# VHH binders against FAS1 domain-containing protein YDR262W, part 8

Target 1, 246 residues: FAS1 domain-containing protein YDR262W, of Saccharomyces cerevisiae (q12331)
Amino acid sequence: KNVVNLITFKDSNGKLHKRLAPEEIPPRLHNSQVNSYPLGYKGMRDFSRPAVNLDDILGTQQRKQQEFLAELSPLSLESKLSLVNEVQIFASYVRNDVETYNKVSDPNEDLIIIAPTNRAVSQLTLKPWQFPNNIDKLESDGATEKELDTAIQENISKFVRSHIVVYNDDKNSYKKVSPGCTLLQSIDFTESKKSDSETGGDILLKKEGEVYYVASSRDEKFHAVESIENGSNGVILMVDFTLVGP
Key: E = the ipSAE of ESMFold2; O = the ipSAE of ESMFold2 at other seeds; V2 = 0.75 times the mean of E and O plus 0.25 times the DockQ between their complexes.

## First folded at step 1 (VHH)

Design e6 (framework vhh_surovatamig_d1)
Fold by ESMFold2-Fast, scan of step 1:
Structure e6 (fold): chain B 246 residues (1-246), chain A 124 residues (1-124)
Amino acid sequence: as target 1 above (246 residues)
Amino acid sequence: EVQLVESGGGLVQPGGSLRLSCAASGFSFSSYSMSWVRQAPGKGLEWVATIKHDGSETDYVDSVKGRFTISRDNAKKSLYLQMNSLRAEDTAVYYCARSDWLTEYGSPYYFDYRGQGTLVTVSS
């Protein structure tokens, strides 16, 4: 008869949710670094505030006016995350961390979100909610449902916050590692910091030619940024790897 | 790592009953919603039933409501499908499937894993 590829699930509040049936992930389409958005959307941006500018962080001079204008998107980061099909798994984790979701939806924030693709998250040997707290071991050791839920939420928060940087307009707040390469601090890094010093970081950002690259500072293996989505309260850098893993 | 192993399939007469089992390993079974999905010969995948991670809620496709019962035993890391009043149209390969629990929030994400399946043939 007919092919059915939507699966329905009912949550604890009686609300129905739909999922796609198991299927091969469609090939990814070419992405542009230039924003496109529907007319009539009211962004919550105060245009008197500076837009997030990656070239300012890197000390790279703006060469094209079109790039600057592209950074003046009226759509918020939470709207942008919901529209980018390639990062929907990561976006769902952001939505499930209330404090981070509130920050992403706040027009008074300026954020840099390094968003791993669905492929990058799916290739992890453990799901983001399974590390660094070892959920399988906690369950095997007889942890209560509340203890498991708490550990899972801590894992989600750590994963999400490890991929988000709070932008600072003061260029001197960022550590230059080399020309065109800057060390950034994720929200997780700033919250987990044990040092008395405010120096250091866990994310490397660099630009070579027209392409941006991101690395985990612990590994220093650079991966190309595949697309950039500008929102009213920050930017999304899409990458094919996760900054933290099991 | 993640393994889902189905069993219990076979040949059964119309009006008969069959119980499918799925043994899970390599992940925290109690943290995931679990589903049964099926594929009839030459057709696409069809969702059959879902059970929430804690067993508190279940849902079924209309054609099996009142005939099939999904259940789980989190201590044994096992998922079950009790099939009663079987019909020829229930003939399919049945798969045990794991859902990322975040799909509950309307993510268009699909199941992470399914087993290799167990064949159920309803015929006289």
Scores: ipSAE 0.000, ipTM 0.176, lowest interface PAE 16.1, mean pLDDT 74

Design e7 (framework vhh_surovatamig_d1)
Fold by ESMFold2-Fast, scan of step 1:
Structure e7 (fold): chain B 246 residues (1-246), chain A 121 residues (1-121)
Amino acid sequence: as target 1 above (246 residues)
Amino acid sequence: EVQLVESGGGLVQPGGSLRLSCAASGFTFSHYWMSWVRQAPGKGLEWVATINPDGSEKDYVDSVKGRFTISRDNAKKSLYLQMNSLRAEDTAVYYCARAYSEDLRYTFQHRGQGTLVTVSS
């Protein structure tokens, strides 16, 4: 059941949108108060904006509920990551990348987070802060503390950003590559100098029956999504593998 | 316009061989990673084999390693797949595909019309 009152309306195209009921909007929340919140917080989410919908991205039909609106959690993705015990290692890495943490905390973002489980991260032969920059070799070669800190932060940012997709209003962040399978662009991919961000992607999402699957486009090895957590500013797909590794 | 035209498919008995060809036009063929991908009846697309621009690097899906050989002729703008020891499970429409980039060599940007390979007795 919803714990927050939402109002719904249809636009000219028949799409259903959600907004917080007037009584749910804090009278003190204004642009001038943004400094009272964490960095990057820009007020409450505009619930009239379409929520992330995986079946819409894939072009698959949802079960017969034409008038059913998916329940949105009042909790942000930041809150959800903090509460999901199975992804706490990944959540810790997200908190250590300030720019990405600000997106995860921002009610005006719409994100798809592919969250590797604690088991998935723990099974890596190197910790996420140790690749792709070889920290041990940099230290052995005489790198300064500043150079090591920079390389470690680059490793953390790459790991975190390789697991997060920014879903935009025009749905320009995805490309259908086959029936029921869509190519998505991670934040890392869109910032990469090695790839044309207009034509490619690095994450594959598909659905077979009732189960969602995720793969890296590099090897196309699909893994089942173990659980889905809805936040107010996106969704978390929990998986038992990492999209990038040593 | 990017154009990829496959040929060489047909009906073959288990244990037989086929050689697929792909003629490319509309782009600088020698600059791109190229792949063969297939779709078996009622299944999704499966990556089969990839080759780098100069032909020095090749990779294959495990089920075809040692049986299939990917090759290219940059002067003729052609891609090939030599298929030996064919099995019933190899029955599929085979597509010639241009990779998105070096980093996305297992995913394709453009695909041809396909050529049907049926392995049956």
Scores: ipSAE 0.000, ipTM 0.167, lowest interface PAE 11.6, mean pLDDT 75

Design e8 (framework vhh_surovatamig_d1)
Fold by ESMFold2-Fast, scan of step 1:
Structure e8 (fold): chain B 246 residues (1-246), chain A 125 residues (1-125)
Amino acid sequence: as target 1 above (246 residues)
Amino acid sequence: EVQLVESGGGLVQPGGSLRLSCAASGFTFSSHAMSWVRQAPGKGLEWVATIKQSGSETDYVDSVKGRFTISRDNAKKSLYLQMNSLRAEDTAVYYCARGQEIYTVSYDSTGLDYRGQGTLVTVSS
């Protein structure tokens, strides 16, 4: 289906292009009309500009024509996640965390989602709902149904929130480490490390040549970003690893 | 600024024909696959047809195969949809939509990134 150097579509057989949610793309909204909306209405932003500018975050010093130009889209991150076959396991976990799912569908957000592939998630020795709380141990120790449900929900929440960054365009939400390399704070980092939230971070993003890379404390290595998808309320970076693990 | 401007919609009787046009600007038209999508009253968006960058490969939803023809003119930066043997169920707002640009690894993960404001096609006696 997918081939190198050619765009291939699953249109004749796939459901990927069919039945997109109408509310994700208002039919009456043209790019010229977006600029007429009230200040602060992020959902009505100019769709010719990405919600998150990765090169601006990185301080990358290439000329405009040399920039990696990510594709722009009026579709929300929720719609984008639902359409990307390669990240459906991760997307299913996002849907199971109500607060995070609402944030992903919120046109007033600016998010960076680092989405692990199905392969990356499937290769984990424990499923995302099984860590860091040890569900098997809790169950064998006689935990109640409610206690198990709470621990599972905490695990899911930590997993998805560890892969999502809330971007703030005033530049206080990230710290440059070196040229082309920036330290970011996941939602989980911000909530769990309140005392460090202004200065620390748990995700490194860098650009080298035309390729973006992501690293976390999990294995202390940079992993290449395989694809970038721009939504109306943020950006998705697809990676073949998980930022947290058992 | 990416712009896609549709035209050619209107009222037509069942069995009639219409030709839709889309004028593109603000990007390298020849580097993108292009699609037509539609939204019937009270329904969601439905993909209709896609044409690859060179114009050599086309795909259609089953309900329009043999009736609709998608084409493009890269020199004029224009996309077309020739609609023949129109049926009442073809009544919809039709949108010109931009597909993904060519990458080193080519995936059709989302398929669409921009669409125009649309043109209304009404098939009624």
Scores: ipSAE 0.000, ipTM 0.104, lowest interface PAE 20.3, mean pLDDT 71

Design e9 (framework vhh_surovatamig_d1)
Fold by ESMFold2-Fast, scan of step 1:
Structure e9 (fold): chain B 246 residues (1-246), chain A 122 residues (1-122)
Amino acid sequence: as target 1 above (246 residues)
Amino acid sequence: EVQLVESGGGLVQPGGSLRLSCAASGFTFDNYYMSWVRQAPGKGLEWVATIRQDGSEKDYVDSVKGRFTISRDNAKKSLYLQMNSLRAEDTAVYYCVTEFGSYDHLPTEDYRGQGTLVTVSS
């Protein structure tokens, strides 16, 4: 049956605590090798591949026992996005971009998804499908339905891809701006025609105490990460703002 | 109980050199990144340099690149900052810290050592 494991964590005062491991983690084989994922899972993560480790890219210390449990999560990022009520609008945009949706469902990817809340998306003056291409202007200028559909799809792809980072387990690939603060490259940034992909970035990630913060590198206004959801192929950081806007 | 004790500061002429030391106790020193930060008179905290647990990765603020070298000795549980070609603008109290996660500021005084004063003056 399920093996009950104790995990150790350090509280904000530096005191060590022990607790029972979550019941939802798949049981392990007798020799400590990982079991196959439950039936109905879209793919099986290769446990020999390193898990997304935010503290490694930030240069902060992480608890190795907690990292081990994260690697046993049976749910993909695609499944996790579907289940997190607070990010359903963003999740719907991800589904609308087939290539990005396939990437989020791929067990061979390791992604950091910075997912804006429903509130954050709803507060935008233009919807994500309306920028940066000005759809109203294109329509008034006599654009065809095909041209409008293309511009809308480009807007959607840019919006979702601006919120997703492909994790690289070589932490030396990340530009550290200051202690615990690292410059990241979204998929949109890496696919742009200005692809000096080794030197720049469009997302700032930092950790202060036990709280993670995210900012757009263009205005550097940090917002606290409200929750973190681990998936089998990456991590979701929920934030109450959008990294790109009108 | 985490303790960090800085030393090696003093009065030095412009163009001179100083080596700062930080002695760590109360934690597993070799499992942590270590940083030097400074506070000039009447100014806020400024990050200076960071070194990875094993010494393989080092980062510096632009104003000290090529002049300062951060290093560590895990066996002695000690962190060092070799400061060369010192300038008046380097005048500050220097602190040894273990905590990260700040872009523009670090944790409060409670998370750093006593500090060591460096004065660069003619």
Scores: ipSAE 0.000, ipTM 0.109, lowest interface PAE 20.1, mean pLDDT 72

## First folded at step 2 (VHH; from a10 with L103W; framework vhh_7xy4_2)

Design a10w (at its last look DockQ between E and O 0.06; V2 from the best seeds 0.00; counts 0 for: pae O 18.1 > 2, unsure alone 63.8 < 65, placed apart)
Fold by ESMFold2 at other seeds, look of step 2:
Structure a10w (fold): chain B 246 residues (1-246), chain A 124 residues (1-124)
Amino acid sequence: as target 1 above (246 residues)
Amino acid sequence: QLQLVESGGGLVQPGGSLRLSCAASGFTFRNYAMAWVRQPHGKGLEYIATISGSGDSTYYSDSVKGRFTISRDNAKNTLYLQMNSLKPEDTAMYYCAVDTRYWFGDYPTSLDYKGQGTQVTVSS
């Protein structure tokens, strides 16, 4: 039973309308209203905390240009995600996971976001809400609508949390494998209780020449970072693949 | 202008085979996962097979797994479905579709951009 409800818009007569948005994703509900925490006393960053520095994480020479851009960006990673059209599918998944959205919006977090492009998500044979919990099988096995909704939300949460790293220099949230190659822990990796050895990781970050590369530690297939967006609370590395898939 | 044109349907006996084709145009075909979706008369839509944009990964519903094979040729912008060991319950209208079943808010996104379909009838 692989039928999903097709509800993107229903008019007053109950007629369903189907569409594909010109930017390769459906328009968000209330499209003109992107959310972030407004600046205020809780919106100010602790300026004693330095910006995330990829070259320090990699053990390579500091890149002045990257640090300059990080220091000049007043926008949170939530704001940056909302502005980058190429990652709007991923950004929408982030907004649907309240805990992750709050971290991305928090000026006192330090994050590395590995943001898959719309192309990367569009290529998947199962979308992030369909795995790792097999929604088709749960439905055919008679799961209730509530059980299906819970499984879907768990799938989305796992997907977004597999793409986000919290930098924490107190606990050493990364391990340098060699000069220019570092093993990172995603939020999902860290929250897995039985695998919490405090060493290892699920994401590899590498620099060769002037180009950064990312791979899953499981397959070690490196993909070039297509762009870097600096925000007030971290960096976004845009990639044309997903770190987890069906 | 996006277009999907299915062909290759027809009448076959149980145990027979058919190969469906879908010609795609008006979009960057290789960027999207594609699906075959079927609709038996008077029933809902069933996603039976999907294939990644590159063609490297596939997914099949339990109803067709082992009998049907989805493939694509990105140089020809064409999607295929090889159907073997056909059963009467495979009788349906078959559609080629762009798989845009994303999740936003409380609902999956709707199915967009399917063709007009090709009829497959399995009868002795």
Scores: ipSAE 0.234, ipTM 0.677, lowest interface PAE 4.4, mean pLDDT 77
Fold by ESMFold2, look of step 2:
Structure a10w (fold): chain B 246 residues (1-246), chain A 124 residues (1-124)
Amino acid sequence: as target 1 above (246 residues)
Amino acid sequence: QLQLVESGGGLVQPGGSLRLSCAASGFTFRNYAMAWVRQPHGKGLEYIATISGSGDSTYYSDSVKGRFTISRDNAKNTLYLQMNSLKPEDTAMYYCAVDTRYWFGDYPTSLDYKGQGTQVTVSS
């Protein structure tokens, strides 16, 4: 009988594999997805009549019209991730991490998602489910299916959470470290730090001219953000590299 | 449309060396990680070496680490495997493949492709 998190199968060459089969995985349930109000969505934000005509955040005069249109009818980050074809591999990993998926659908969160493109993930020599826990070694050492499923899920969660910043927690989520360069803390960094007094971060964000750049703090190799998708609860910065890898 | 053609196999004595080649066509070669996979007679496939699309990162199974070297030439759309210090246990059919294992396990995709293979035999 199949297990809830993983199934096994043999390929035509007889090798055993483990995977999530989409039809065999229960749909993710969240209150926003399950709720069916008798009177519809009364009391939700009326995006046709916003509280402010202009967002008072900084921007250029030549960008006011575009900024206004983007803020007038924004989709949630959950919706945006589902619609951005270039990041669907990463989006599938996000959907598989229940805690993270709940955050991207939560209107009370404000997230910065640094989303690697399908190309960036496809180039990896080990896929996100294979590291840092060595899955082949665990299987060879006699790990049970439950132990393997746990290790795979931990690998995926770490990869996903290394690419997401909770922006609305500004005491510990960012600091300016030099002119034009800000240090951010991913969810994974925040969960791994040993004390609340520990400073630092694992993600660098830089703006030069009109272009944003992102780097891992370990190598400081900046990559241009290729596009920005604004959502009701944060932003998605699309990049052609991964912040962590084998 | 997508094609992978392996070559360079043969008979070699223990301790010897061979260099395998794989000619790729029909896809944007530099965008994808590539792998060498082997199949000993009557056994399943083993992924033994993987290289990133740019060629900047590699991974090796413990069975070949330190003895085999994967490389690629993106200008020529060609993948290579340098095999040194060969052992009888290395006897197998060797295939090149596009590594599309970004799902859990070896989930097949439209980009997953294995060539016809080239035989490597290591015998005294």
Scores: ipSAE 0.005, ipTM 0.354, lowest interface PAE 11.6, mean pLDDT 72
ESMFold2 (binder alone), look of step 2: mean pLDDT 80; pTM 0.821
ESMFold2, look of step 5: ipSAE 0.000; ipTM 0.110
ESMFold2 (binder alone), look of step 5: mean pLDDT 79; pTM 0.809
ESMFold2 at other seeds, look of step 5: ipSAE 0.000; ipTM 0.115

## First folded at step 4 (VHH)

Design g2 (from c1 with Y101F L103Y; framework vhh_8k46_1)
Fold by ESMFold2-Fast, scan of step 4:
Structure g2 (fold): chain B 246 residues (1-246), chain A 124 residues (1-124)
Amino acid sequence: as target 1 above (246 residues)
Amino acid sequence: AVQLQASGGGFVQPGGSLRLSCAASGRTFSSYAMGWFRQAPGKEREFVSAISWSGGSTYYADSVKGRFTISRDNSKNTVYLQMNSLRAEDTATYYCAADRFGYGSYEPSEYDYWGQGTQVTVSS
């Protein structure tokens, strides 16, 4: 017996679509591998470097020292993305952007990944590889295979990089915009800005009570973080929306 | 627009095997989900198998599960259907289809592009 996994959504014209949802496919050998380093890790983490702490970014309280050693030795973000079934579509896009995938696997990085759920990505009217470059129009207008490849890869890179923040990067400014609310810069923001002196950001992070919220700075509509996964080189914040769209 | 060409059909005896291929033009293939459908004379087109854009998810009709295997090679812009333990009731024209949303569907109407089909005949 198989449970039929369907994603149902309406397009902008109100037409109902039924799509197959990705099956849970645990990596056959992934969890059977024994390694003293996090799976997918290359080299070792500098254990003198403190782990990412969201409350430090928000200025709420000093970093908790509870479970400090566990925070420094859990699985890498690459391994965590591979294991979290709810973000497998996003994880697949990360794997298709070589430079970003290398950062996610790098023990010398400290990253905050805002990971949209499979549901959040599936609710988009266009897939991440189809925007902001209009691939269907380029193809119908006679673009070459190489031109289409370039446009698709630019779309994937922008989508993925718009969801990842580099912690402790000296080009990343943690600007407090209101009590308990801080403006962050995605990798896409830092790479697209015309000058290293440019300030600002594209992601808002806040905390109310015990719940974290994330918003795009463009619309300031906050969405609750549904779960947090700690990795050895950063954190994953799972959200039911995408920071960029068509 | 992507163009699809199915091939590999033919005559085979019950219990035999065939491998169907669906070759796609254009780079958009690597972002499309692919499906195989079949149609016998006097019947409507029915779902056989689907594979997501990444190859990470595969789906099969109950009638072919355990006998057929779908796979893809994005470097060659090709999707394959390996058909083992063929039965007379597998006789049909087999069509490959592309879903640009990349997740696939059991519904023929949800696919954007279709190949011309390849005939499979299983008879003694």
Scores: ipSAE 0.011, ipTM 0.454, lowest interface PAE 9.4, mean pLDDT 76

Design g3 (from c8 with L103W; framework vhh_8k46_1)
Fold by ESMFold2-Fast, scan of step 4:
Formats: C-alpha cells, sequence, structure tokens
Structure g3 (fold): chain B 246 residues (1-246), chain A 126 residues (1-126)
C-alpha cells in the first residue's frame, strides 16, 4: 500500500482537518488552481469520520483507522471519475445531474459509485437520456421543449442515481444478507421507495475469494467488478454492465 | 383494462397440496413483479411470496418457506403458487398482485403493489 501524505490543521473551533500535502497535488495545476477550490467544492473532508471500506461492509475483514488512511486517494470521486478513461460516458451523465454531481464533489459524503464502462453504456438499445420516459413518443405527441427537457433530465437523474449508493453510518445504509454478501440501496431506490427504505434494496455486492461481484434488481445476474478506484469521499467500482436499462 | 384472475383455491386436508394460478391481462406482464398475499378472517393482509419480473429472484415469508413455491410463465401471463404440506394456519383468502418495476431484493409489502386480483379461498381442515 502507498502512503498518501496528508497534513493536519485545526480550524477556528479547534476541529481537526486534513488536506493534501503540496507534493500530492497534481503538478500541472497553476498556483491559483492549487489555492482555489473548484466550482461547487464544499470544503475539506473531515478525515476523522470513517471512510467507505468494502470489506467492512461485507464483513470480510476489519481495518484500523491508520490502515484506512493509507489506502485513501488524495482525489475526490468527481476527480477520479474524470480521470478514468473507461467510464467517461457515465462521468458525463453525472456532470449533467447537478444534485448528484454536488454529492460526488462533496468531500463530506461517503459514496459507492458503481460505474459502468463506456462499452456497457454503448451496448444499451436506448441511450440513458431516452429511458424510462419515451422521449421520441413525447416529441411525436407534441410535447413542448420544456416538457422534453424535463423528461430528459428525469431520465438522466434516474440513470445516474441508480448507480450511486450513499453510505451513512448512522442509518446503516447496507444490510448483510449472507456471508460475504451485502444488500445496498441506490439513491434512486431510497427516493422511489422512501416508505420502505429501511427494508430491501436494489443492488447486491458480494466477494468470492479476491473478486468482487455486483448484481442489480433489474439484471439479477452477478457481474465481476473489473477495477476499484478509491477517492477521498468514497469508492468507484467499475463494471461492464449497467444497473438499469430500457 | 388491467385484470388479475386468481383461481385454484378450495378445501384440502392437512398435509395436502394445492396450486393457485393468477392469470394477468391488460398490461405488459413480463415487466411486473408478482406477489401472493393472504388474509385470514379478522386479520390483516400478509405477505406470502414474491417473484421478480424475470423469475430469477423469489422471496418467501418465513411461515411458508420450504413448503410453498412461487413461479411464473411469462409466455402465458400467469403466476403460480404451489402449496405443499398445508396446515390449518394456511387457511385464508389468497390474493395475487402486480407492481411495475417495483421489484427489489428482499421484503415486499402490500403497499408496493399497484394492481390486485380478486381472492381465491383456501380452507385447510380435516
Amino acid sequence: as target 1 above (246 residues)
Amino acid sequence: AVQLQASGGGFVQPGGSLRLSCAASGFTFSRYAMGWFRQAPGKEREFVSAISWSGDSTYYADSVKGRFTISRDNSKNTVYLQMNSLRAEDTATYYCAADYDSWTFGYTRPQDFDYWGQGTQVTVSS
């Protein structure tokens, strides 16, 4: 494991915060970019708060805070999504949903992003902005530009939110269903099933040996996780399938 | 119009078997999760079993697990409940229900289902 160099500082209220050491900041950034927060940035992560850890969620191992910190990426999930070439189509959809983009860029969120590859998205019979609202039919039926824009945005939001899990330690946002297998709730699930959000879920995560697998309630087949990227505010699981489709 | 037609109920002795059927029409059956619920006199409607739109995932109430089997035939727009080793406590009116795109892994509640069939009475007695 590589150690990520973080420096510790105290705010005016005496609360401990951590930030990237200067050597951890990408060398291509100008000093103004290094010293200025990106548009929409919500401050520094409270690194005293528990980080997302898949093995803890699955119950397969326990980790100490120091071990968690050693694995933590200096980059946010938003930055990581932008850098992973294989998920750029999905990343572009995330950018188009302002509420979800704000969560992905928030250093004080803890997210599990199940990111479909470009290939997985490209193999869909309809693009993510075309379902579940039938855009072609709405246009043929004489929908206004505003109605079409609303339906398209609803489609994008549903697609994006169906692939993101908000980890909340207080609300126990995951449930162990069998050894090495855990039930997760996407943002879309929690919004759509609010009355029963403490029961059930739409994503299964399991580990067999050293390989992670994901299944969606819409696909119902386990697919291997091809790559895992750690961010400062969560984790990205790259998969060669989409959790929702037409 | 949406219709769910439950059938196959009747009188059976303890230890016997019955197969319930629910024939669906008026919607795209293959896209709906299907469930069976039951209600005994003076009691609330309770979950019995559910099956996903594809048939790949099934869930059962603890009281029926190992005795009942839910299945579906999307080519016939029908969901089935095979009830084996029937007990007096299984006596109830059985209802089938459909819910579009509401399938989740885990527990399914009556409130999750949009379409309901008429009941079919099952009486287990000697």
Scores: ipSAE 0.032, ipTM 0.452, lowest interface PAE 5.1, mean pLDDT 77

